# Designs tried in a protein design chat: VHH binders against Phototropic-responsive NPH3 family protein NPY3 (NPY3). Part 33

Target 1, 272 residues: Phototropic-responsive NPH3 family protein NPY3 (NPY3), of Arabidopsis thaliana (Mouse-ear cress) (q9fn09r205to476)
Amino acid sequence: DWWVEDLAELSIDLFKRVVSTIRRKGGVLPEVIGEALEVYAAKRIPGFMIQNDDNDDEEDVMEQRSLLETLVSMLPSEKQSVSCGFLIKLLKSSVSFECGEEERKELSRRIGEKLEEANVGDLLIRAPEGGETVYDIDIVETLIDEFVTQTEKRDELDCSDDINDSSKANVAKLIDGYLAEISRIETNLSTTKFITIAEKVSTFPRQSHDGVYRAIDMFLKQHPGITKSEKKSSSKLMDCRKLSPEACAHAVQNERLPLRVVVQILFFEQVR
Key: E = the ipSAE of ESMFold2; O = the ipSAE of OpenDDE; V2 = 0.75 times the mean of E and O plus 0.25 times the DockQ between their complexes.

## First folded at step 24 (VHH; framework vhh_enristomig)

Design x2 (from u2 with K31R I34M R58N; at its last read DockQ between E and O 0.93; V2 from the best seeds 0.88)
Fold by ESMFold2, last read:
Structure x2 (fold): chain B 272 residues (1-272), chain A 118 residues (1-118)
Amino acid sequence: as target 1 above (272 residues)
Amino acid sequence: EVQLLESGGGEVQPGGSLRLSCAASGFTFSRYWMHWYRQAPGKQREWVSTIYEGDSTNYAESVKGRFTISRDNAKNTLYLQMSSLRAEDTAVYYCARETWDAGEMDVWGQGTLVTVKP
């Protein structure tokens, strides 16, 4: 509310003191503290809301780094206190300002805890200048690995299985959209990278594999120079038995798919 | 008989808000990726926002933070909530369905005009 925006005028040291005092006295929900942090970051960190080139001056970068590290240290531990989108913006900034590995690792862990709440647009993180790709795909792999690691630990404990399955299903859909988008944009996206990402979520529950089909089709359409072997490897990511009738109808006429896949789709349609 | 029908356009002052709706019929709405596009006078049609299966979203940089795409699968309706409107947002807004041929739109609405007064 209004006090949240007024606090953003304070130096980081005063902001930290005021927020710490408010937290000690209680009566303020963690979500409000999270809002205060988000408003502060949006006002005080150049380029926070819109990823752009940062100032290369070493002392300005050092000030921004210190400010960012302080904000990360102030994050309430409650999952509901901050959005996944805000955490991802903090991660983007932490790379740009070269924050310590521990801050980036903690941000990645927290994003992984709630990755199902991310949007495809959140995952489209610009790569460092001079990189091979427009978007940083390695960061996204890290976030998925964190999610997978955490859900595997919960699976071993057999705790809250319905919640884990719902989260996994949502992440699978998120990654289908993400793969389609990077396939559209990245002329240098390798088949190996596409498959590596898709396989991280390939065992997750899905109501259908229509989203996987859309991602594969985009990849094949935008990368016509890949080998026949690469096409086969990519196409194996989908389970043809799980395609909707609408997706099957398109796929059997899709000349981008390997013949073996088209035959598989026709075969499974006959045995249903 | 696949149809997309936009509504909710109109004139608005700078800084104002407007909500567009797109009523969909004749297909399994929740399984399709849906988009908003816009075309300003004398310009090419440009992408505004996408909503994927599972309702994850993506936005053009020019509208991020100001526009929200959403849908109600029970009502087969796509929405675009626009806020903090600017003169450059003046355009005809179209909803579109992405076909099974990746990246192609096969069904477009008629468009609804949004005019942000100078």
Scores: ipSAE 0.792, ipTM 0.919, lowest interface PAE 0.8, mean pLDDT 88
Fold by OpenDDE, fold request of step 25:
Structure x2 (fold): chain B 272 residues (1-272), chain A 118 residues (1-118)
Amino acid sequence: as target 1 above (272 residues)
Amino acid sequence: EVQLLESGGGEVQPGGSLRLSCAASGFTFSRYWMHWYRQAPGKQREWVSTIYEGDSTNYAESVKGRFTISRDNAKNTLYLQMSSLRAEDTAVYYCARETWDAGEMDVWGQGTLVTVKP
């Protein structure tokens, strides 16, 4: 749609008016509107496609914040009107520009509906400068909460249990990867936060807990000074019975794991 | 024997595309997190991309939006689709298997050379 590129050259106010007019007239698919918004964002929001560490002046940040909030308000209501990737980019920018809570909540809700489509890299969201952590871990917790909420709503509407289970399984794998990576790169990740995030998906259906094991091991590796109690609590996140033979073989030799866990793994291997 | 074998490297012009493959053998491919690394001449090895269980992905900032990591578990093959290639992408590209020791790689391929030049 050649006209989408032309719209991206408009001021945000004019853009909003034009898009509103198009919507009122009808005949344009929500997906096309979504595309127009994405193209506009890519052209008009600095660092939208690639996160830049450049310190923008406060005035610039305010302008960008306003622009972003406007775009969020323009999102079509249809779930398939925009991609998960676009929503994630909006969310990342919303955090960086310190957008309002309502906008972040809306984005989180929308992403939560499609969380199984997200990637680990998508969840590595930079926190504003000056915070305790480089990455915003709380926002990921929010995304998972939204996912759970949406899943529960679907269940109430008698949607097929099978679809929800598949989605949950995929999200669990996603979060396992995320937990491993955030443990590796975020030095200020607390045991409490790690466990909190992991617990959000701990009850999700999984064929294997290999991913959880990897996440736990990474966390323990990066946090050698945690207490025995914390080690135990972290290790409880995995079901030793659901480890693959390969994972088990490594785990029984893993000095980072509590002895109790190692013994449990050995026991289950013998009875298998 | 556990092994990885890269292929698909070659010479390409700036802005061009190239698809790398990594054939895995000797282990249950689908259970492992797989990675791409690259080493440019005179530089240290650099992480490029990761694919996790469930095929979620992560990328280095320098390749985001241009590279795509994927896998075919039925074929035991890892892929790296590269687009909009730049001179700075010139390197030997390696696929690697992450071991169960967190963040450690225990199996590496021999690498495949990608040269981006006019």
Scores: ipSAE 0.926, ipTM 0.971, lowest interface PAE 0.4, mean pLDDT 93
ESMFold2, look of step 24: ipSAE 0.761; ipTM 0.905
ESMFold2 (binder alone), look of step 24: mean pLDDT 85; pTM 0.858
OpenDDE, look of step 24: ipSAE 0.909; ipTM 0.964
ESMFold2, fold request of step 25: ipSAE 0.751, 0.786, 0.750; ipTM 0.901, 0.917, 0.898
ESMFold2 (binder alone), fold request of step 25: mean pLDDT 85, 85, 85; pTM 0.858, 0.857, 0.858
OpenDDE, fold request of step 25: ipSAE 0.923, 0.926; ipTM 0.970, 0.971
ESMFold2, last read: ipSAE 0.760, 0.770; ipTM 0.905, 0.910
ESMFold2 (binder alone), last read: mean pLDDT 85, 85, 85; pTM 0.857, 0.857, 0.857
OpenDDE, last read: ipSAE 0.925, 0.925, 0.926; ipTM 0.970, 0.970, 0.970

Design x3 (from u2 with H35N; at its last look DockQ between E and O 0.82; V2 from the best seeds 0.79)
Fold by ESMFold2, look of step 24:
Structure x3 (fold): chain B 272 residues (1-272), chain A 118 residues (1-118)
Amino acid sequence: as target 1 above (272 residues)
Amino acid sequence: EVQLLESGGGEVQPGGSLRLSCAASGFTFSKYWINWYRQAPGKQREWVSTIYEGDSTRYAESVKGRFTISRDNAKNTLYLQMSSLRAEDTAVYYCARETWDAGEMDVWGQGTLVTVKP
């Protein structure tokens, strides 16, 4: 689609008119429209692809806000028109440029429909410069909440259990990986924040709790100053009965775990 | 018994593409987080990409948008599709299994050489 790059040179008003005309005439797949929007965003929104910590001038912020709101309004409704990763980048930009609540809510809604398609890398969104953490954890918490809300609606609609359970299982694995990575990087990640996020997906189906164990152990390893009560609370996130033999073997020698947890693992291994 | 074997390295021109493979054996491949690392001559080994359980991914900033990690669990094979190659991508590429000691690799392949000619 050669014309996509040429359209990115247009002013936003002309771009909007051309794309709207193309959509009205038909014959172009929604995925191609999504590509055009993605290319335009990559060229026109500073730091969209590489993540930018700099704070722009006030007038630039207002221009970027208007641009971003226009792009969000142009998103095709078809689920497959844009990637989850692109939607997440749009959401990050919309928060940074203080777009209207309706645009941010719509992006979150769209991301919630596809969260199982996200990658751990998509969720590692740099926090604003000078913040307490390297990554923006609150934005990810919002996305998980939206997924949970939509999953509850699908449960009420009585959708196929296999499809809904598969989506939940994939998100659980995604969040296990995410928690491990923010725990590795964020020396000041609070126990409350870690547990809050982990609990949102704690009831989701998993073949094993090995991923939960990896996330908990990474958190404990990188945060040696947490209290005994915090260790206890974190360890309750995993069900020791659902650990694989390999995970159990590691866990029983793991000095970071509360002794009571190690004893429980040994007991369950005896009966297994 | 646990083994990782890389292949697919070679010489390419700048801007070229190459696909690396890593054959795994002796463990439950789909349950592990698997990584690509690389080491240029005289440099420290550096992380390139990770694939998690469920096939979610993460990339180093230096390769994001150019490299794609994937795996085929039925074939126990990890892949790294490299595009838009640059001279600084010249290195020996290794696949590595992440151990239960969080953040540590316990099994490494022998490596496969990628050379991007200037």
Scores: ipSAE 0.658, ipTM 0.864, lowest interface PAE 1.5, mean pLDDT 86
Fold by OpenDDE, look of step 24:
Structure x3 (fold): chain B 272 residues (1-272), chain A 118 residues (1-118)
Amino acid sequence: as target 1 above (272 residues)
Amino acid sequence: EVQLLESGGGEVQPGGSLRLSCAASGFTFSKYWINWYRQAPGKQREWVSTIYEGDSTRYAESVKGRFTISRDNAKNTLYLQMSSLRAEDTAVYYCARETWDAGEMDVWGQGTLVTVKP
């Protein structure tokens, strides 16, 4: 809608007042409100569309923080009012600007409700400066937790098991991909953190554990100094029986895997 | 024979759009992570985008919001929809299969040239 662009020219205070008035009068779909918020964010939040760390002015950061918090407070309650992508962008910015815990929680909750719509790139969220990791891995754990919570709530409401299983399967694939990627690019990823995140989705329905295997192998490759115990623990995340022939062919030759795991894979291949 | 073959390159004006294709053969396409790379004249090859299992995606910062990676498993074809093209996007674009060996590419296409110029 043409008026959405016009609203983006307003100060945050005026924008909030106008949107509030529109909402009170009724007749505007929540999706349109969501669109207005997204357009406003894209225009007014530095690095919203493309993450650039160039905000060096502390005063600017405070202003941006306030703006972002205001936008979060304006989000319509309807689940379909905003896209997962927009929420993820808000979350990334919220971390960058060190927004309040409540805003981050709210965004995490909303993202959790539709986590299956996220991409691996979406989950690569920059951590604040000075941390142990470049990426905020804990926030991904939070998103998964929120997803699980929401799924459980749906189950209680007798929603079709099929929908939940499909959603879980998709999230599992997503997280497997994320784990592989974060293992590749985050050198300070601990074994404990890797396992913790993987375990969050370990019970999710999967047709194949190929994704998990990729994640494990990537992790092992990037962490050659981990202990035998840690290797064993990481490898336990994978069910060898659920590997594709292609994955099995690779795994049996993989020197990074514990010998026991390799033997197990060989055994199951013979039984097929 | 395992093969990747890029197509769709050409000359386009700044702000224009192109869609690249990568045809895969000789392997189970849907099970692999597939990447787009590009190499500009006189520069190193750089990663552009990845499509993971479940069609999850990742992009280089330089192309975020402008490029879209997708796949058609029935056609064994990878796509890169490029929009808002810039002069700096001029390069030979390659598709590459990621192996099961963590982060390694074992199959590359011959590449397709994209030239963005007025």
Scores: ipSAE 0.889, ipTM 0.954, lowest interface PAE 0.5, mean pLDDT 92
ESMFold2 (binder alone), look of step 24: mean pLDDT 83; pTM 0.840

Design x4 (from u2 with H35Y; at its last read DockQ between E and O 0.95; V2 from the best seeds 0.86)
Fold by OpenDDE, fold request of step 25:
Structure x4 (fold): chain B 272 residues (1-272), chain A 118 residues (1-118)
Amino acid sequence: as target 1 above (272 residues)
Amino acid sequence: EVQLLESGGGEVQPGGSLRLSCAASGFTFSKYWIYWYRQAPGKQREWVSTIYEGDSTRYAESVKGRFTISRDNAKNTLYLQMSSLRAEDTAVYYCARETWDAGEMDVWGQGTLVTVKP
């Protein structure tokens, strides 16, 4: 709608008042409200569309934090009112600006409801500067937890098991990709954290464990100095019986895997 | 034979759009992670985008918001929709398949040239 752009020119206080008035009068779809919020965020939040590390002024950060928190509070309650991409951008900014825990939780909850719509790139969320890791891995854990919670709630409401299984399968693939990427780019990723994230989706329905294998292999490749015990623990995330022939063919030659795992794969191949 | 073949390159003006295609043959396309790379004249090859199993995606910062990677598994074809093209996007674009060796590419296309000229 043409008026959405005009609203983006308003101060946050006036914007909030106008949107509130519009909502009270009725006649405007929640999706349009969501659009207005997204346009406003894109225009008024620095680095919202493209994360730039250039926020050096503490005062500016506080202002941005307040702005973001206000926008989060304005989100329509309807699940389809805003896109997953917009929510993720809000979350990224919320982490960057160190927004309150409640706002981050709300965003995480909403994203969790739509986690299957997220991309691997979306889950690569930068941590605030000065932390142990470049990327906030804990937030991803939170998103998965929220997804699980929401899925369980749906199950209680007698939603079709089939839909939930499909969603879980998609999220599993997503997280497999994420684990591979975070292993590649985050040098300070611990074995414990890797396993913790992987275990969150380890019980999800999957046609194959090829994605898990890729994640494990990437982790092992990027962490050659881990202990034998850690190597064993990380490799246990994979069910060797659920590997595709192509994955198996590679795995049996993979020197990064524990010998026991290789032997198991060979054994299962022979009995197929 | 396992192969990738890029197409769709050409000349375009700044701000224009172009859609690249990468046709795959000889393997089950949907099981693999497929990448777009580009190499500008006199520069090193640069990662552009990745599509993972399940069709989740990742982009380089330089192309975020402008490029869209997608695939049609039924056609075994990868796509790169480019919009708001810039002079710095001028390059030969390659598609590549990641092998089961983590982070390694085992199949590359021949590339397709994209030239963004005023």
Scores: ipSAE 0.920, ipTM 0.968, lowest interface PAE 0.4, mean pLDDT 93
Fold by ESMFold2, fold request of step 25:
Structure x4 (fold): chain B 272 residues (1-272), chain A 118 residues (1-118)
Amino acid sequence: as target 1 above (272 residues)
Amino acid sequence: EVQLLESGGGEVQPGGSLRLSCAASGFTFSKYWIYWYRQAPGKQREWVSTIYEGDSTRYAESVKGRFTISRDNAKNTLYLQMSSLRAEDTAVYYCARETWDAGEMDVWGQGTLVTVKP
């Protein structure tokens, strides 16, 4: 829509007034409002699409903080109005520009409602400059925790059904991919951090544990200096009974795995 | 025999669009992590995009927002929808399957050439 791109040229005050008027009159889908917000953020927030800090002036930070808080306040309440990826970028920016806790909590809540719609790429968020890691892993832990909390609340209300299990299954696959990628890149990723993240989704339904095997194998491959105890702890994340025949065939010859794990796999292959 | 076959390459004007296809055979396509790579003349092969089990994705920064990876499991076909093409996108595009040895590719397609005219 041409008006979406034209609105992104406006000052934040004018943008807010125009969008508010459009919403008040009705007749525009929340998804279109969400698109307008996304286009505006992409054009007007420095480094929004590619994470970087080009400006450290205190007054510029305050200006960007105010802009971000305004955009968050304008988010339509409808779940489908904005993408999960956009919400994650807003959260990342809100931390960088030190937005208030209310805005951060609301973003985390919304992300938790639809985390299964995120992509691995959305979760690969660059850590702040001067950080010890390439990626900000703690922010992802927070998002997973919010998702888990919300699904637990739905279970208590007896609202869960096939949709809730499907959502959990998708998040499990998402986290398998995420863990593989941070394992490949983060030379200093601790075994404790890897396990903590993996355990948050370890009981979620999966058709197989092939994805978690791939994540474990990447971790072991890229962190050869970890102890035998650490290798055993990380390897316990997968249920050998749930590996496909193809994964088992590779795993039994995988010298990176603890021998006890290989024996467990061989035992379960006897039944097949 | 495990095979990947790319198609859909061709010449396009700057700003144009193309859709690449990668037909898979001999394995359960949906259970593997599948990659697009490209290699421009005189350059190293570079990663473009990944699709994971469950259809989660990841893109190189140079193509994010312009390229979309997807697949049709019923047809065992991977797609790369490319839009807003630039001269820098000129390359041979390959699809590849990750082996069970983490991070290693064991099956590559023959490639399909994309040329973005000056």
Scores: ipSAE 0.766, ipTM 0.912, lowest interface PAE 1.0, mean pLDDT 87
ESMFold2, look of step 24: ipSAE 0.762; ipTM 0.908
ESMFold2 (binder alone), look of step 24: mean pLDDT 81; pTM 0.820
OpenDDE, look of step 24: ipSAE 0.901; ipTM 0.960
ESMFold2, fold request of step 25: ipSAE 0.738, 0.764; ipTM 0.896, 0.908
ESMFold2 (binder alone), fold request of step 25: mean pLDDT 81, 81, 81; pTM 0.819, 0.816, 0.818
OpenDDE, fold request of step 25: ipSAE 0.917, 0.920; ipTM 0.967, 0.968
ESMFold2, last read: ipSAE 0.739, 0.731, 0.725; ipTM 0.897, 0.889, 0.891
ESMFold2 (binder alone), last read: mean pLDDT 81, 81, 81; pTM 0.816, 0.817, 0.817
OpenDDE, last read: ipSAE 0.919, 0.919, 0.920; ipTM 0.968, 0.967, 0.968

Design x5 (from v4 with A102V; at its last look DockQ between E and O 0.81; V2 from the best seeds 0.75)
Fold by ESMFold2, look of step 24:
Formats: sequence, C-alpha cells, structure tokens
Structure x5 (fold): chain B 272 residues (1-272), chain A 118 residues (1-118)
Amino acid sequence: as target 1 above (272 residues)
Amino acid sequence: EVQLLESGGGEVQPGGSLRLSCAASGFTLSKYWIHWYRQAPGKQREWVSTIYEGDSTRYAESVKGRFTISRDNAKNTLYLQMSSLRAEDTAVYYCARETWDVGEMDVWGQGTLVTVKP
C-alpha cells in the first residue's frame, strides 16, 4: 500500500488535508486511516518507534508538539482503527513534547478502553525531569480507572461477560507485573500508592494469586524500611487460598512476610 | 527434569533476521516469568527481554522495535524474533526462568550463538 508511505512524505498540513478528504469520501476503512497515522508518526516524530533523544531545542519542541497534537486530533474514533501500542507511544510522546491536557485525556481514555492489550513495558512511562519517581505512576492509575469505569458500564448493559472477564483477567496479570517492576525500581514508592493501585484490580478474576504474591514480595524485598503495619496492609492484597503449591511452599519460608500471613497459609493447607 | 533448550542461532548478515526458540520441559512456561539474556564475548550477561504471566512483555532499550518476545503455550516454547540485526547483537543468547526468590533465575538454557558478521 504505497499511498500510505507516500503520504508520510507530506508536510503535516498537506497530510491532514489529504486524510480529511479520504475520510469525507468514505471509501477507506478506519483501520487504514489508523495505519496512515501510525506510518506518519513513525517517520516524522523523532524517537517515536525507538529511543532517539534529541537535545531540547525550544523551537523543535514546539513544532513536534504541534505535529503530535494534530495527529491526535485526527485519530478515528473507531476502537479497532488504532492499536493500544500506538496510543501508548502517542501518550509517551505527548509527555515528552508537553502536549495539552485535552490530548492526553483523550489518549488516556482510548488506552483505557483496550488496556488488556498493553504490556508491562508500555506502562513504564518516564516521569518528567525532576520528578520524585523515575516512572509516572499517576498516568497508570488514570489508565486503570478508565478501564474500570468502562468495564462497569459494559456490565450494566448485559454485554458478553465472558469477553469482559477475560479482559479483566488480562489486566489483573498486567498490573501484577507492573507493580512488581515499579517496586523494584522506585525506592520512594509508598505503601499507600502500591495498595491503591493493587486494589483497583483486586476483585478481577485470576487463575491464581501467584502474580500478586510476586508483586508483594518484590515490594517487601525492595522496601525493607516500611513499618510493620504497612507490611500487614500490603500482604492482605493476596488470597492465600489461591496460591499454587509452589507459591505456598516459598511463602511459608519467606522471612519478609508477616507471621500472620504464614500462619494463614499453613492453616488453609491443613483444611484443604 | 526442569529444562530450557535454546535453538535457532546462527550466522547472519547485518540487517538480517533470526528467530530463536526456547523449548521448556518439566514446567508450564505460561505460569512463570521468562527472560532472554545475552552475553557477548568478554562482557557480562545482559538482560534482553521479559515475558510475564499473561504474555505481557518488556524490552531492553538496545533492542526495542527490533526484537519481539513471544510464547506458544501449546508448544510450551518461547521465541525471540530478531530483526535489523547489528554487529553488537553478536552474543550467546540464553533463556531463563525467574525463581520464586524474586529477581533470581533458577533455570538457564545452554545458550545458542548468534553471530552478525561485520
């Protein structure tokens, strides 16, 4: 599809005019429009597909911000027209080029609609320079909140709950992995922030709580200075009855866990 | 009985592609976090990519956009699709399973050599 590659050679003003004309005629699927936007972004936005940090130049930043905001404004509304990965790359770029709140809010909403398609690596979004944390955790909270809100609406409409439960299960696993990784990296991650994020997905279906256990254990391992009360609060996030035999065997010997948790595991094994 | 076996390494020209495989036996890949590492001659072993429970992924900055990790649960096999290969990608590639002591690897494959000819 040579016309998509050829459109990426155009200035942003011409690109917008051509794409708008194509959409007005109605003979092209939204997925093809999404492809055109992705190819354009990959060619014209520095570092969009791979790491290529340029030195900050005020004029370059303003031009890239304007280009990015234009591309976001052109996104087709159809969910299938753009991938979650593309949306997350746009969000990352929007942080780097300081795009406006409205563009970031729309991107967050769209990512939340299909959060189950995200990867742990996608959620590791660098915080602005001088921030308290390496990664921007608040953005991820927003994405989870959007997913939860939209999932609750689907439940009320009596939509296909099998698909909805599969989506929730995937997001739960995604967030378990994410929590483990930010716990490893962020020495300043508070217990309340860890728990707040984990609780957003705590009722989602999981085949086992092994992933939750790993996230809790990583948090405890990397934050040995937290209080006994904080250790208890974090450890309550998992249901000991849902640990695999392998996870139970490790947890019973794990000196980082509160004694109460170890006793619970032993009690449940006794009554199984 | 728990084992990882890599295959698919070989020689390739710069810009070329290879797909590495990592077959698991004695355990179910999808229940664990599995990693690719590599070790170039004279260098320390370095992390390349991770696949998490639920097939979520993460990549080292040096390989983002060029490498893709994936898992076939029916075959209990992990893959690393490598494209746009460069001379600095020359290394022995290992797959590894993360132990229950978080951050530690308890099962390693023997490795498969990838050589990108200068």
Scores: ipSAE 0.606, ipTM 0.831, lowest interface PAE 1.7, mean pLDDT 85
Fold by OpenDDE, look of step 24:
Structure x5 (fold): chain B 272 residues (1-272), chain A 118 residues (1-118)
Amino acid sequence: as target 1 above (272 residues)
Amino acid sequence: EVQLLESGGGEVQPGGSLRLSCAASGFTLSKYWIHWYRQAPGKQREWVSTIYEGDSTRYAESVKGRFTISRDNAKNTLYLQMSSLRAEDTAVYYCARETWDVGEMDVWGQGTLVTVKP
């Protein structure tokens, strides 16, 4: 709608007032409100669409923080009012601008409800400067937790088990991909953190554990100094019986895997 | 024989759009992580985009919001929809298969040239 672009020209205070008035009067779909917020964010938040490492002055950061917090407070309650992508952008910005915990929690909750719609790239969220890691891995853990919480709530409401299983399967694939990538690019990823995240989705229904295997192998490849115990623990994240023939063929030759795991894979291949 | 074959390259004006294709043969595309790379004249090859299992995706910052990677399983073909093309997007574009040896590419296409010029 043409008026959405016009609203994006307003100050945040005026924008908030106008949107509030529109909502009070009724007749506008939550999705349209969501669109207005997204357009506003894209225009008014630096680096919103494309991550920019430009160091803003402290005063500017505070202003941006306030703006972002305001936008978060304006999000419609309806689940379909905003896209997962928009929420993730808001979350990324919220981390960058060091927004309040409540705003981050709210965004995490909303993303959790739609986590299956996220992409691996979406989960690569930059951590604030000065941290141990370049990427905020803890926030991904939070997103998974929110997803699990929401799934449990749906189950209590007698929602179709099939829908939940499909959603879980999709999230599992997503997280497998994420774990592989974060292992590749984040050199300070601890074994404990890797396992913790992987364990959160380890019980999710999967047709194949190929994704998990890739994640494990990437992690092991990037952590040659890992202990035998840690190797064992990480390898337990995958079910050797659920590996594709191609994955099995690779795994049996993989010197990074514990010998016990290799033997298990060989054994299961023989009984197929 | 396992191979990837890129197509769809050509000349386009700034702001224009192109759709690249990468046809796979000898293997099932959906079972692998597939990547787009590009190499501009006189520059190093750079990563552009990845499609993972479950059709999850990742993009380089330089192309985020403008490029879309997708896969047609029935056609065993990978695509790169490029929009809002810029002069700096001029390059030979390659698709590549990541092996089970994670982080390594074992199959590359011959590449297709994209030229963005007025």
Scores: ipSAE 0.862, ipTM 0.943, lowest interface PAE 0.5, mean pLDDT 92
ESMFold2 (binder alone), look of step 24: mean pLDDT 85; pTM 0.855

